# Ledger of designs, part 47: VHH binders against q9y6x5

Target 1, 379 residues: q9y6x5
Amino acid sequence: LPPKLLLVSFDGFRADYLKNYEFPHLQNFIKEGVLVEHVKNVFITKTFPNHYSIVTGLYEESHGIVANSMYDAVTKKHFSDSNDKDPFWWNEAVPIWVTNQLQENRSSAAAMWPGTDVPIHDTISSYFMNYNSSVSFEERLNNITMWLNNSNPPVTFATLYWEEPDASGHKYGPEDKENMSRVLKKIDDLIGDLVQRLKMLGLWENLNVIITSDHGMTQCSQDRLINLDSCIDHSYYTLIDLSPVAAILPKINRTEVYNKLKNCSPHMNVYLKEDIPNRFYYQHNDRIQPIILVADEGWTIVLNESSQKLGDHGYDNSLPSMHPFLAAHGPAFHKGYKHSTINIVDIYPMMCHILGLKPHPNNGTFGHTKCLLVDQWCI

## First folded at step 1 (VHH)

Design e4 (framework vhh_7zox_3)
Fold by ESMFold2-Fast, scan of step 1:
Structure e4 (fold): chain B 379 residues (1-379), chain A 125 residues (1-125)
Amino acid sequence: as target 1 above (379 residues)
Amino acid sequence: DVQLVESGGGLVQPGGSLRLSCVASGFTFSSYAMGWVRQAPGKGLEWVSDISSGGSTGYADSVKGRFAISRDNAKNTLYLQMNRLKPEDTAVYYCARESYKITYWGDEYTTFDYAGQGTQVTVSS
């Protein structure tokens, strides 16, 4: 019987939420599974980049989804909500659902994971839902479980994406205990619904389930703004992405733009592309702009305006506030095992192993996840 | 029912001043960012100014240094003090409640989910 895997993402689920709030359903899941306390994500710590890194095992400079808003200097194309379905943006990597369909001649199913409604290398997820934020978690779950039980060829890899707690983290900020408590309680209830649905359908004992996230969240404030208009006129550059990592395309000499920005704020680092720290693995791609601005944690870059965001992410990936967690349950995983840290790119080769797929070349290290798996030796 | 009621508009000479008020009801006023948007004859809507629940303010370049936005949360009232008025400030001014939205790809934007009926400001000789 082919192994099956359901990959679930709760967008913006900061790892230390697990310490500050009660999650009875998630704790029951973990008791008979594994927990990785911190997942070190890729830079920049944004939704599209990190979701694509989870399913490709690649740094952003390698898979090409380098931001949620981007510009390709070679083709002159802009990536935004109006053209995110162009395969051009996604074709620099092969996500696991494509490999699953091509190597094993099995089906994949997707409830709104980034990229699953796009034909990548002329292959789209066998079953998918077009992205629509108004579709309930229950409807996404109903479709995924239907496809897991009723498909030929069988669905062996399925994904389920949910926008919370990211949306509420942005709106209220992670320090708003009253609002965040309510949101996180609701998420725990959804995890309970997920487990109960899988048990009711007879899937629970034979399905591998991973619950993870793409990034965390940090508190922002109107007292922590960086106004670019105080340092440089709009006529000197084109803004590709703003905050907390600004992508600057100069309209004049690059050095002149750099000189206007380099002393703009003590709470922002200004990098020429070739000077971006090697540890970010954020340099070798045409979609990374000639000048990158990186705000310090909790600082927001603005254009002579206020910001409505009380929480944000995108910051340095070494920051614990940017880290999600990973929990997993199923026949591939040990029971009651806790692991401290893995890299987000390590998830891909682990999933390939569980599914019996040959991974494409990737930046993950299978050895980092070995202790989670029953068929592996930790030494 | 959410209701926003503007007042304080009228005819004023260039260089004059007006103070607009907006009384809000039907929601927790202190929890929302509020703003002023205007529409000049034959033109689209133009953002003028906003104020967060915490009191942080923003202004369009065309009004910066001349207009001041403020709020009184105890009275559920938003204000716009307009000084040194110019003929180009002639417009219908709308009080608006801001709604924060975020998309799946991480784009954020503010929209106005409720606006009042507007108050006419005419700056002419």
Scores: ipSAE 0.012, ipTM 0.217, lowest interface PAE 8.9, mean pLDDT 89

Design e40 (framework vhh_7zox_3)
Fold by ESMFold2-Fast, scan of step 1:
Structure e40 (fold): chain B 379 residues (1-379), chain A 124 residues (1-124)
Amino acid sequence: as target 1 above (379 residues)
Amino acid sequence: DVQLVESGGGLVQPGGSLRLSCVASGFTFSSYAMGWVRQAPGKGLEWVSDISSGGSTGYADSVKGRFAISRDNAKNTLYLQMNRLKPEDTAVYYCVKGRYLFTSGWYPDTFDYAGQGTQVTVSS
């Protein structure tokens, strides 16, 4: 029987939450598995880009999902995160579920992971749910476990996505201990439900399970706003994405727009596309706009208005507040091992190894995850 | 409320063909695995074929190479093309919404809902 892997994401689960709150179910999971304390994600530290980096092992400039809102200058197409099912946006990379189905005549299953309800290179997950935020965690879990337990060809790769704690992180901010405590306890209970369901179905001992996230969260404030309308009249540009990374498409000369923006706020860096720092790996794609604005941690870019968001993400990926964690359990993983840091692009080649798949060229380094695996020499 | 309505059954001679249809309503059809099960007179339910939400198909050994399952998500309709029919294929055929995927050794507790069935009789 081939190895099986379930990849679970809790959106916006900042690594530091593990130190500040109690997670009895997650701690039991980790006790018999592995924990990576920090995962260094890709820039920009947003949901769609980082979820696609997890399953492709590529930087955003390489896989093409460069933001949650995008404009492609060559084709003149627009992408917004809620409704675009056009394969065009996703076809610059090959996600692991496509590789899984094409290499070994295996099935893949998906409950809401970004991209899994879109045919990519003419291939869609064998079993999937169309994205709908109203569908409960329990229904997602029931479908995934059903597909893992009874499938022909066998489901060997499955994904499960949940929107919390990101939604509550935005609403309350990560410093709201009372509200975040309730949300995080609820998530821990869902992890308990997941483990219990897998045990009841006889899946637990032979299934590899990864629990991770795409990014963290930082505290925002009405005292930390950058009003873009005080910098430049909006008739001079088209706004492709706003905050905390603004994507600016000039309607006039690019240099004129840049000059109006470059010294407007001490809490925002303004880059011409070719001047974006190399360490971001955010330059070589037609969907990256001619001018990019990057707000400092905790600052929100607005258009002559207040912001209701008390938490946000998208900031510099070197910031620990932007980092998620990774926990894993199963026959491929050591028991009780703690690791400090990996890159989010390293998850893909590790998953390919566990499943016996040949990875597509990627930006991950398999050596970074060796210490997690029972069949590898760490040193 | 979930509803599955089968049609296309009938009397056919050995070697003949029939196409069964199942129109689904009351759930997001494209998101679920769908299948066909049958019950011959005096026998239990037997899994015939299934198709995943993504289009992957499975077949019982007894029908492999003769039957073809397909789906039209725009019409919320499941099909079973039955070729080279044998007397042993005589049964009531039920459209089912999957709770688990159907494999060889499939059993009645693996589906959420079943339709009322359509009778297929293969006789000379």
Scores: ipSAE 0.000, ipTM 0.117, lowest interface PAE 23.0, mean pLDDT 88

Design e41 (framework vhh_7zox_3)
Fold by ESMFold2-Fast, scan of step 1:
Order: structure tokens, then C-alpha cells, then sequence
Structure e41 (fold): chain B 379 residues (1-379), chain A 125 residues (1-125)
């Protein structure tokens, strides 16, 4: 029987939540599996970019989903969470579900993972659900487990995405212990439901399960706003993305726009595209705009208006507040092993190894995940 | 050729109701973030409400609990149900398509790729 893998994402699950709150179900999962305490995600630390990096092993400049809001000047196309179904945006990389379907006589299944309801290189996940935030975790899990047990060719790779704790992190902020405690307890209960369902269906002992996230969350405040209208007149540029990383398309000379922005706020760094720090790996793609503004942690860029967000992400990927975790259980993984850190791009080649797939060229390093796997030796 | 055509404005007494409609053409309406902004006499533009493709809504504090935004993707139409209208709601109401960012506020024509011509709402004592 071929190896099987279920990849689960809880959006916006900051790694240090594990230290500040109790997760009895997740702790039981980890006791018989592995925990990576910090996953260093890619810049920018946003949902669409990082979810696509997990399944491609590529930096954003390489896979082409460089923000949650993008603009292509040639085609006049716009990308957003409400306009994400055009294959044009996703075709710069090959996600693992496509690789799984094309290299082997195998199927893929998806419950809401970003990109899985889009045909990419003319290939869509064998089984999928069109994105709808109103669909319960239980319904997503029921579909995934049905597809894992009742498919020909067999489903060997399955994904499951859940919007929390990101939505509540934005609404309440990660420092709201009372509200975040309730939200995180509910997520732990969902993890308990997931494990119970897999055990009842006879899948638990033979299925590899990864629980991870795309980014963390940091506290924002009405006292930490950067008013972009105080820096530059709106007639000089088109705004492609706003906060905490603003993407600026100049309507006049780029240098003139840069000079108006460069010293506007002590809490924002302004970069010409070619001056973006190399460590971000955020430069070599036409969808990255000529000027990028990067707010300091906890600062929000606004246009002469207040922000309703008490928490946000998108900040520098070196910040621990932006890091998720990774937990895994199954026949491929050691039991009771804890690892300090991996890069989010390392998840893809590890998953390819577990599934017996040849990875497409990627930015991950298989050596970083060796200590997690029973069939590997680590140095 | 993107077009947004507002209707449903008019004269109404305080405490009354109006339903604004915006018929969109020339683009795939269901994919776009849509909203309403208004301009009161002698004042700047004010964001009123927005709605994404999935139906998630936002409202300005001044209208929260009184106004309801909705969309019909099959008819390419955006709606604003306005209840318990006040004299301070008197304004020209504009339908807007916004795919560049989720915040709707001042500087309406420069920040939205497309906007309608507006529909006048007058709440008289």
C-alpha cells in the first residue's frame, strides 16, 4: 500500500502559543510523534504566500504568490483573497498535489488549502472543495477521510485548512489572554476530533499527519499607525498592497517617489526593489513592485484612517512572533522527538520523501528535516 | 468597458428606509471586493460598507446596526439596505470595485480602479 500523508494547517498559529496555553490533545499527538518548535517562514509572512511555499518548497519570488494582493501591469490583472482563481497567478510553481498526481498513479484530496480549487498547469486536485469559510471543520474532515478511504486511484496526499486562530488573532490581538484562550482551546478540541476520527476509521496507525501553520501574529495598536498620506500625495503612485508591507507602483519617476517616502516614518523601512535585503529572498519577480515599504513589528500602515486590526502579520520573517510550529505523527516520524527549527521551504522536500516523489527543484534542504524521520540518520 | 450603475436613491423622512442597488458589467463581478462610499454636502468622502466575494462584511461605526450590505453574484448586483435613516445620512452614495486593498476611505477616484456616478440620498426632516 503506498504511503499516505495528511497536511493540516491552522492559519496564524504562533509558535509561542504552545508555551502560554494548554493543548492536551496536541500534546498527546506530539508525545507519540515529533515537534518542531519554530518554523521560519518566508517573507512576506502572509497567508497565500506561505501556504504556497509549504507545498512548493520555494521562496515567494520563485513561486509567484508574492502577497495577498498583487497587480500585473501587462495584463491589468489583480490578485486578492476575493480574486484568486486565475491560474495565471499560480503557474510559476508546481505544488505537491500536482507532482503527486503526475509522477505516480495516485490521487490528491483538498479541503480548502489555498490554490487547490485552481487548475495549475492544467491539473487540479483530484478531489477538492471550493473555498467557503462557512464550511465547518467537521465537514472538511469528513470529506478528507472519505476520500482517503474510498478512492481509485488511491488518495496518497490530502490537505486540510482551517482559518483559526488567524481570524481571532486579528480581531482580539495575540495578547488578549481571555479571548485567545477560548479560541485555542477550541482548536485543541478540533485536533482531538481529528485524531479520534482517524482512529475510528482505522487510518491512524498507517497515516502520516502533519499539523502546521503559515505564520504567527503580533499585537497592533491605534498608537502605532503610519499614515502614508502624510508621506506622499496619492496622485504620485498606485497602491498595490498596504500593510504591513506596502507595494508601491509609481505614476511618476521612481526616484522622486522614493525620496518622498524614504524618511517619512522612523517605524518603516523604504526599499527600492533592488535594495530589498537579500535575506528576504523577495526581489526576483515582476509581481514585486518597484518600491516596497516594510513596517516595524506591531506598526500598521494606513491611509488617513484608523485600523480595526488588533493583531497582524506580514512582518520580517526573522521575528519569532511571525513563526509557526510543526507537529507530526505517523510511520515516517520518530516518537517523542523535539527539534528546534526548520525553514518552511524544508517541508516540501520532506513530504516528497515520505510520499516517494521526486521533488521539483526547490529552496528547501532535506538535511534540515532528517532527524524527524525514522528512515534517516541526522548529524 | 467596466461599468457600475447605482439606483435606489431618493428623498425619505427620518426613520425611513431605502435600498440602493449597483449593477456591474464588463468584469467578473463575483471575484471582486465591492463597497459603498458616500459624500455628504460640504464634506469629504466617507467609507460606509464593504463585502468580499464570500459575503464577509464591514461597516463604518456611524451606520453599524442600521445598514446591511449584500450581493447577488448571479445578477452582478450589489445592494445597500438602509434602515432608520437620519438627516446625517444625506449624501451622494457611490458603488465601488476595490481589488487593491480592503480598506475603503477618502481619495475615492484615485484609489479605486472603477466607481459609479453616484446616487443621491436625502433624509429630510
Amino acid sequence: as target 1 above (379 residues)
Amino acid sequence: DVQLVESGGGLVQPGGSLRLSCVASGFTFSNYYMGWVRQAPGKGLEWVSDINSGGSTGYADSVKGRFAISRDNAKNTLYLQMNRLKPEDTAVYYCARDTLYKWLGSYFPEYFQHAGQGTQVTVSS
Scores: ipSAE 0.000, ipTM 0.134, lowest interface PAE 19.2, mean pLDDT 88

Design e42 (framework vhh_7zox_3)
Fold by ESMFold2-Fast, scan of step 1:
Structure e42 (fold): chain B 379 residues (1-379), chain A 124 residues (1-124)
Amino acid sequence: as target 1 above (379 residues)
Amino acid sequence: DVQLVESGGGLVQPGGSLRLSCVASGFTFDDYAMGWVRQAPGKGLEWVSDIYTGGSTGYADSVKGRFAISRDNAKNTLYLQMNRLKPEDTAVYYCAKHRFYLSGKYWTPSFDPAGQGTQVTVSS
């Protein structure tokens, strides 16, 4: 009947973990499906921005989720992800679960994917869970699989989000092979549980499943700190976001703030908004602040204090350490096919094709994902 | 649902000590970094200290050497030992579960009030 798709994200799953650790369950998934070894994400390489890019096919300046912490200069609103359910932040784009439900006789289901507990353009997934990090993977999976069996109207698009290995990547750093090995083995076991559950419920053969992530992780150190307080006094600016991309709202003249910052550290770049590199596609939105500081890979911006952070992300999206992967299995996908690289914005038009949806205008290129799909040809 | 209950505040003389406690429920405590933030009268929220699941700690420069954060995972309890207290330490102290899982700012705890907080007043 109608095609079905489950989109799964393991937050912070750096692509080269696949080469440095063993994943027997993920390998079995890929053997009968497809693997994209690197997914080039959008800048900034943070959780909320990239998760929204996956489901909209848009750069951050276009979809409006430009960071995990935001300030809108026009409306004077502050974004707080703790209790903030204000649709204002999410309404600059139309995510795939909304478009899916605007088709006749279709429903969406969501287990914790960023934005899915917010009504966007007055539409929320028919089935969803309010974000709560304490809810187990098993409970999220149980709800999703239950909802995928609903047939009136059928759930044709479902999402499932899990916070690891991002949380452990921050705590231990990606170079801690002993701790990361334990964490990644647990994730592989969760993938095994996912596949087994879908098989037991009779969903596996007719369901398209994508397993992906939003970004990678890089090693940080107390030896690589940039003390912003050594550059500029707190009285001159409001800090909207800190590290590794600082968002600066000047309280005095912008040029004076810029001049105090521009030569403060050789390990960060200081940009006036209009000078942000075009390749970032991070300029044309009121939520992008007048001055942006971009730390070099592995450097942490701090406020006159130490950092115990051993891993982080948010850095330049050209860095391989910031890249996730994509694996997929199901009737839409080839079996045993490996592809080198796609852009994270390409996932959206591919998913629209699988579901038979007409995509909203987006920055993805369907041609980049053609080789993954059984009903398409690659040259 | 996440619940954090702070206690141990009070009135103390400059140079004195207090120990704050925070009892956590509604989540797997040992899976999260935890921290303390404070709000002095007429000021914004200030990060004070945090502690990671493995026991590593961080401190604001204003309290380093005077405060010690610790956790008891068996009791789902976070502590802040405050020594050599100064009038500038006067604030409402809030226990916070770190939001770094989503934001990547693991040294900056969330700003949701965890409950009512606990008032610390340092006066002569």
Scores: ipSAE 0.000, ipTM 0.130, lowest interface PAE 19.7, mean pLDDT 87

Design e43 (framework vhh_7zox_3)
Fold by ESMFold2-Fast, scan of step 1:
Structure e43 (fold): chain B 379 residues (1-379), chain A 124 residues (1-124)
Amino acid sequence: as target 1 above (379 residues)
Amino acid sequence: DVQLVESGGGLVQPGGSLRLSCVASGFTFSSYAMGWVRQAPGKGLEWVSDISSGGSTGYADSVKGRFAISRDNAKNTLYLQMNRLKPEDTAVYYCATEKYVFRGSLYWSDMDVAGQGTQVTVSS
């Protein structure tokens, strides 16, 4: 009987929410499983890039989803609008559901995880839902559990994505304890529903479940704006992505655009592509623009206008506010074990090990996660 | 490249009406949910209304029955018809679009664009 894995993401679940709010259902999950307190995500700390890094084990420069808004200098394509299903953007890597289907002739199932409604290397998840934010968590869970029980070849890898607490983190900001308390309680209740559903269906004891997230959230303010229009006129460049990491495509000489932007704000770093810090692993891809602006934590880059964001992410991945957590339960995992930190790219080789798959070359280190696993010696 | 340009604000007496417009460019307008958010002097941001790509509408309790959101996909334009205006409606009104990752719901999540806004003042 092949091992099974369900990977669940609650978008924007900042790691320190676990210390500042009560999660009775999540705590019961962790008590009989493992907790990684901080997951160091990849730069930039945004939804599409980090979700793709979880399932490929690659830095953004390697998997090609380098932002939520992208321009490819070689092909002149824009990642925008109705092009969500263009495989071109996703084909620079092989996500785990593709590997699962091709190596072991097993099925994959997906409820809304980024990329799962796209054929990647001519392979789409065996079972999937087209992205639709209006579909309830309950409906996503019903489909995933039905596919886990009723598939041939058997579903051995399943994914489930939920938009909260990210949406509320942006709206209220992470420091709004009253509103965030309500949102996080609802998420804990959804975790309780997930566990209860798996138990009722007889899946709980034999299924490996990972609950994680792609990034955290930091507080923003109208008092922390960087007005890009005060630095440079729109006639000098095309804006590919704005905040908190701005992607600048020069319409004139790159050095002239750089000179107009550099030192414009004490709360923003300006990099020529080749000068982007090596620690970001954000340089070697045609979709990374010639000039990148990186705002300091909590600062928002704007075009001579107000920002409506009370919380945001995308900032430096060394910031604890940008870090999610990882919790896991199942036959592959120790019970009651707490680990301090892993890299988000380490999740992929760990999942491949659990499923018995040979990982594609990746940036993760299996050794970082082996202490979580019952079949491994951790040093 | 993405731009949202609001217009139609002004000074109006209590009980009066205004129609706000937002002209969008740089993206496929018809594919995204759109909305209006406002900020009153010295106060935080308040969501006012949204409309999905399919035409489903939502309204804040403070404006239900008085405001109507609509869109013209052929003109890439979002509208807010404001009726029976109150002094409490005085604010800068901003047009907003959702990031494509959150289709079917309006939220500030990863919104890199909100226009300059249009000032609405309700006083005699």
Scores: ipSAE 0.000, ipTM 0.142, lowest interface PAE 18.9, mean pLDDT 87

Design e44 (framework vhh_7zox_3)
Fold by ESMFold2-Fast, scan of step 1:
Structure e44 (fold): chain B 379 residues (1-379), chain A 125 residues (1-125)
Amino acid sequence: as target 1 above (379 residues)
Amino acid sequence: DVQLVESGGGLVQPGGSLRLSCVASGFTFSNYYMGWVRQAPGKGLEWVSDINSGGSTGYADSVKGRFAISRDNAKNTLYLQMNRLKPEDTAVYYCARKTVYITSGTYRVEYFDYAGQGTQVTVSS
């Protein structure tokens, strides 16, 4: 029988939450599995880009989901958000569920993971739910466990996405210990429900489960605003994305727009596309705009108004506040093993190995995750 | 079939030097990327250095300027010269064979497929 894997994401679960709050259910999961304490995500540290990097093993410039709001200069198409189901945006990469369905006679199942309700290279997840934030965790879990029991062809790869703690992180900020404690306790209870459900259905012993996230969260403030309107007039540019990474499409000479922006605030860096730091791997795609602005941690770029958020993400991927964690349990994984750091692009080739799939070319390094696995030379 | 045998580990004082060796057998050594990875007490594996079939090298930031990887294809042997050793270099060092392929589109796919038993390096007075 082929190996099975369930990939679970809790959006915006900052790695150091594990040190500052109690997670009895998650700690029991980790005790009999593996923990990667920090996952270095890709830049921009946003939901859609990082979720697609997890399942493709590619940097954003390579998979084409470069932000949650995008403009393609060649086709003049706009990508607005989770309601845009045009395959055009997703077709620059092949996600693992597509590979899973095409290499062998296998099925995939998905509950809300970004991209799974879109046909990509003419292939959509065998079982999926159209994105709807109002659907409960319990309903998502019930569908996933039902589909994992399908026998023809077998579901070997399943994904489950949950919007918390990201939504609450934005609303309250990560330093609101009272509200965040309540939210994180509810997430730990959901992890307990997940494990108990899998045990009750006889799936637990033979299923590989990965629990991870796409990014962290940092505290924002009304005292840390960059008013873009004080830097440059709206008539000089089109705004593609705002904060904390602003994507600027000039309506006049690019150099003139750059000169108006470059010294406007000590709390943001202004880059011409070709000058974006190589370490970001955020340059070689038509959806990356001619000028980008990168706010310093905790600073919010605004258009002559107050910020709507007390927490945010999207910042420099070297910042520990932007890093999620990865925990895993199952027959492929060691028990009680702790690992310091991996790159988020390393998850894809590891998952391909577990499923016996040949990975598409990717930016991950299997050696970084190899030692989590029992069938490898490490311990 | 494939064997990688490390040697040269031991106890050394901070600021000292050690040279690790790895003798490979059971495959065409000259055709493979080779590398060193280490595991410190109570920590996960850390990539240290690699060298391709043509002799081009890569290093982790933590060892760059202090460690030098080299190979002798006639002797099927990989080396790691470790200089200015620090207590944080204390680890078991593993010699590893690395599979690497690059597409025409510039993506690099890398993974270690074989490793040795490891050799202990302790940096302490």
Scores: ipSAE 0.000, ipTM 0.091, lowest interface PAE 24.2, mean pLDDT 88

Design e45 (framework vhh_7zox_3)
Fold by ESMFold2-Fast, scan of step 1:
Structure e45 (fold): chain B 379 residues (1-379), chain A 124 residues (1-124)
Amino acid sequence: as target 1 above (379 residues)
Amino acid sequence: DVQLVESGGGLVQPGGSLRLSCVASGFTFDDYAMGWVRQAPGKGLEWVSDIYTGGSTGYADSVKGRFAISRDNAKNTLYLQMNRLKPEDTAVYYCAKTRYTVEWGSYTVKFDYAGQGTQVTVSS
């Protein structure tokens, strides 16, 4: 049988949660598999960008999903609806499920991974669920396991996305130990359910499983707000994205807007597009706006009103609080191996190797993940 | 005719207590998360607390352990019990009708409506 891979994302699972809370099911998974303690994600450290980077191996400026809310200056299209299924936004890259279907006569299956309910290069995941946050983890798992067992051509690549602990991280903040402990215990139980289901269906021994996340979470406060209305009137710009990275489209001269914003807060950096730090790899795309505002960790950008977010992400990708982890188990992976760090773009070429696919040109480095794999020499 | 009418503000000494009330009308109160926001003199709006339809609550770090939000759905009324008040709690307090959306794992809060406000002054 061809190699099979299930890629699971728990949105907003900050790497250091593993050190500060108990995860008996996840620790049992890791004991017989591998752990990457920190994954350095792409900037901005948001859901859509990082989920697409995982499956394309590309920085945001290359794959085109540069934020959760976007404006394309060339076509004048807006992306701000979670139900926006216009392929235009996703067509600047080729995600792994498309590669899997086009290079091999094999199927892909998806339970709500961002982009999987959109035809990309005229190819949609063979089996998929339209995004709906009200659908339980159990229902997503039931569909994915059914497709892994009962498909022709066989499903060789499958994805499963879950909104927690991100939703609760935003609501309570990562420093709320009581509420976060409850949420993370529930996630560990879901991991236990996943492993049990795969074992009961006879899938466990021959399936490669990756459990990862797109970003972390940091504590916010009503004492750490940056009010844009104190610096600039709404008549001067169109707001494309707000916090903690604001995307500003000037309605007047760009230099005038920049001058009104540049000294707005000591807790925010203001960049003209061409001055965005090279280390972010966040410049060369029409969907990146002429002025970008980057809040310091834990600071929230607002428009003369409060924010109910007690946790947030989107901050500088050098911050450990923004980093997720990666755990994996299966025939491709060593047992009991711990690795310190990889880049999130490295996941794609590793997955291509496991599936026997030729990767599209990408920003990942296969050498960074070779020590995780049984068929590789890591020296 | 969506209306939010706040009451219960006033002048109080540091360490004192006040209970704010907000009577809602013109919408199905039970279907909406509700919150309190405040505006101190010369400052922008600051979120204070919220309560979901199911009773789950959130608090700003500055008020955690001192303030308690509650709702009475039968009376279409939102409450804020304010204990151990500090001079920095001085602000106009607004009742707010809020909407939570979950998009790709992110909770987003939007204020649909705010009331006319009630003044809280903490001073000796």
Scores: ipSAE 0.006, ipTM 0.265, lowest interface PAE 9.9, mean pLDDT 88

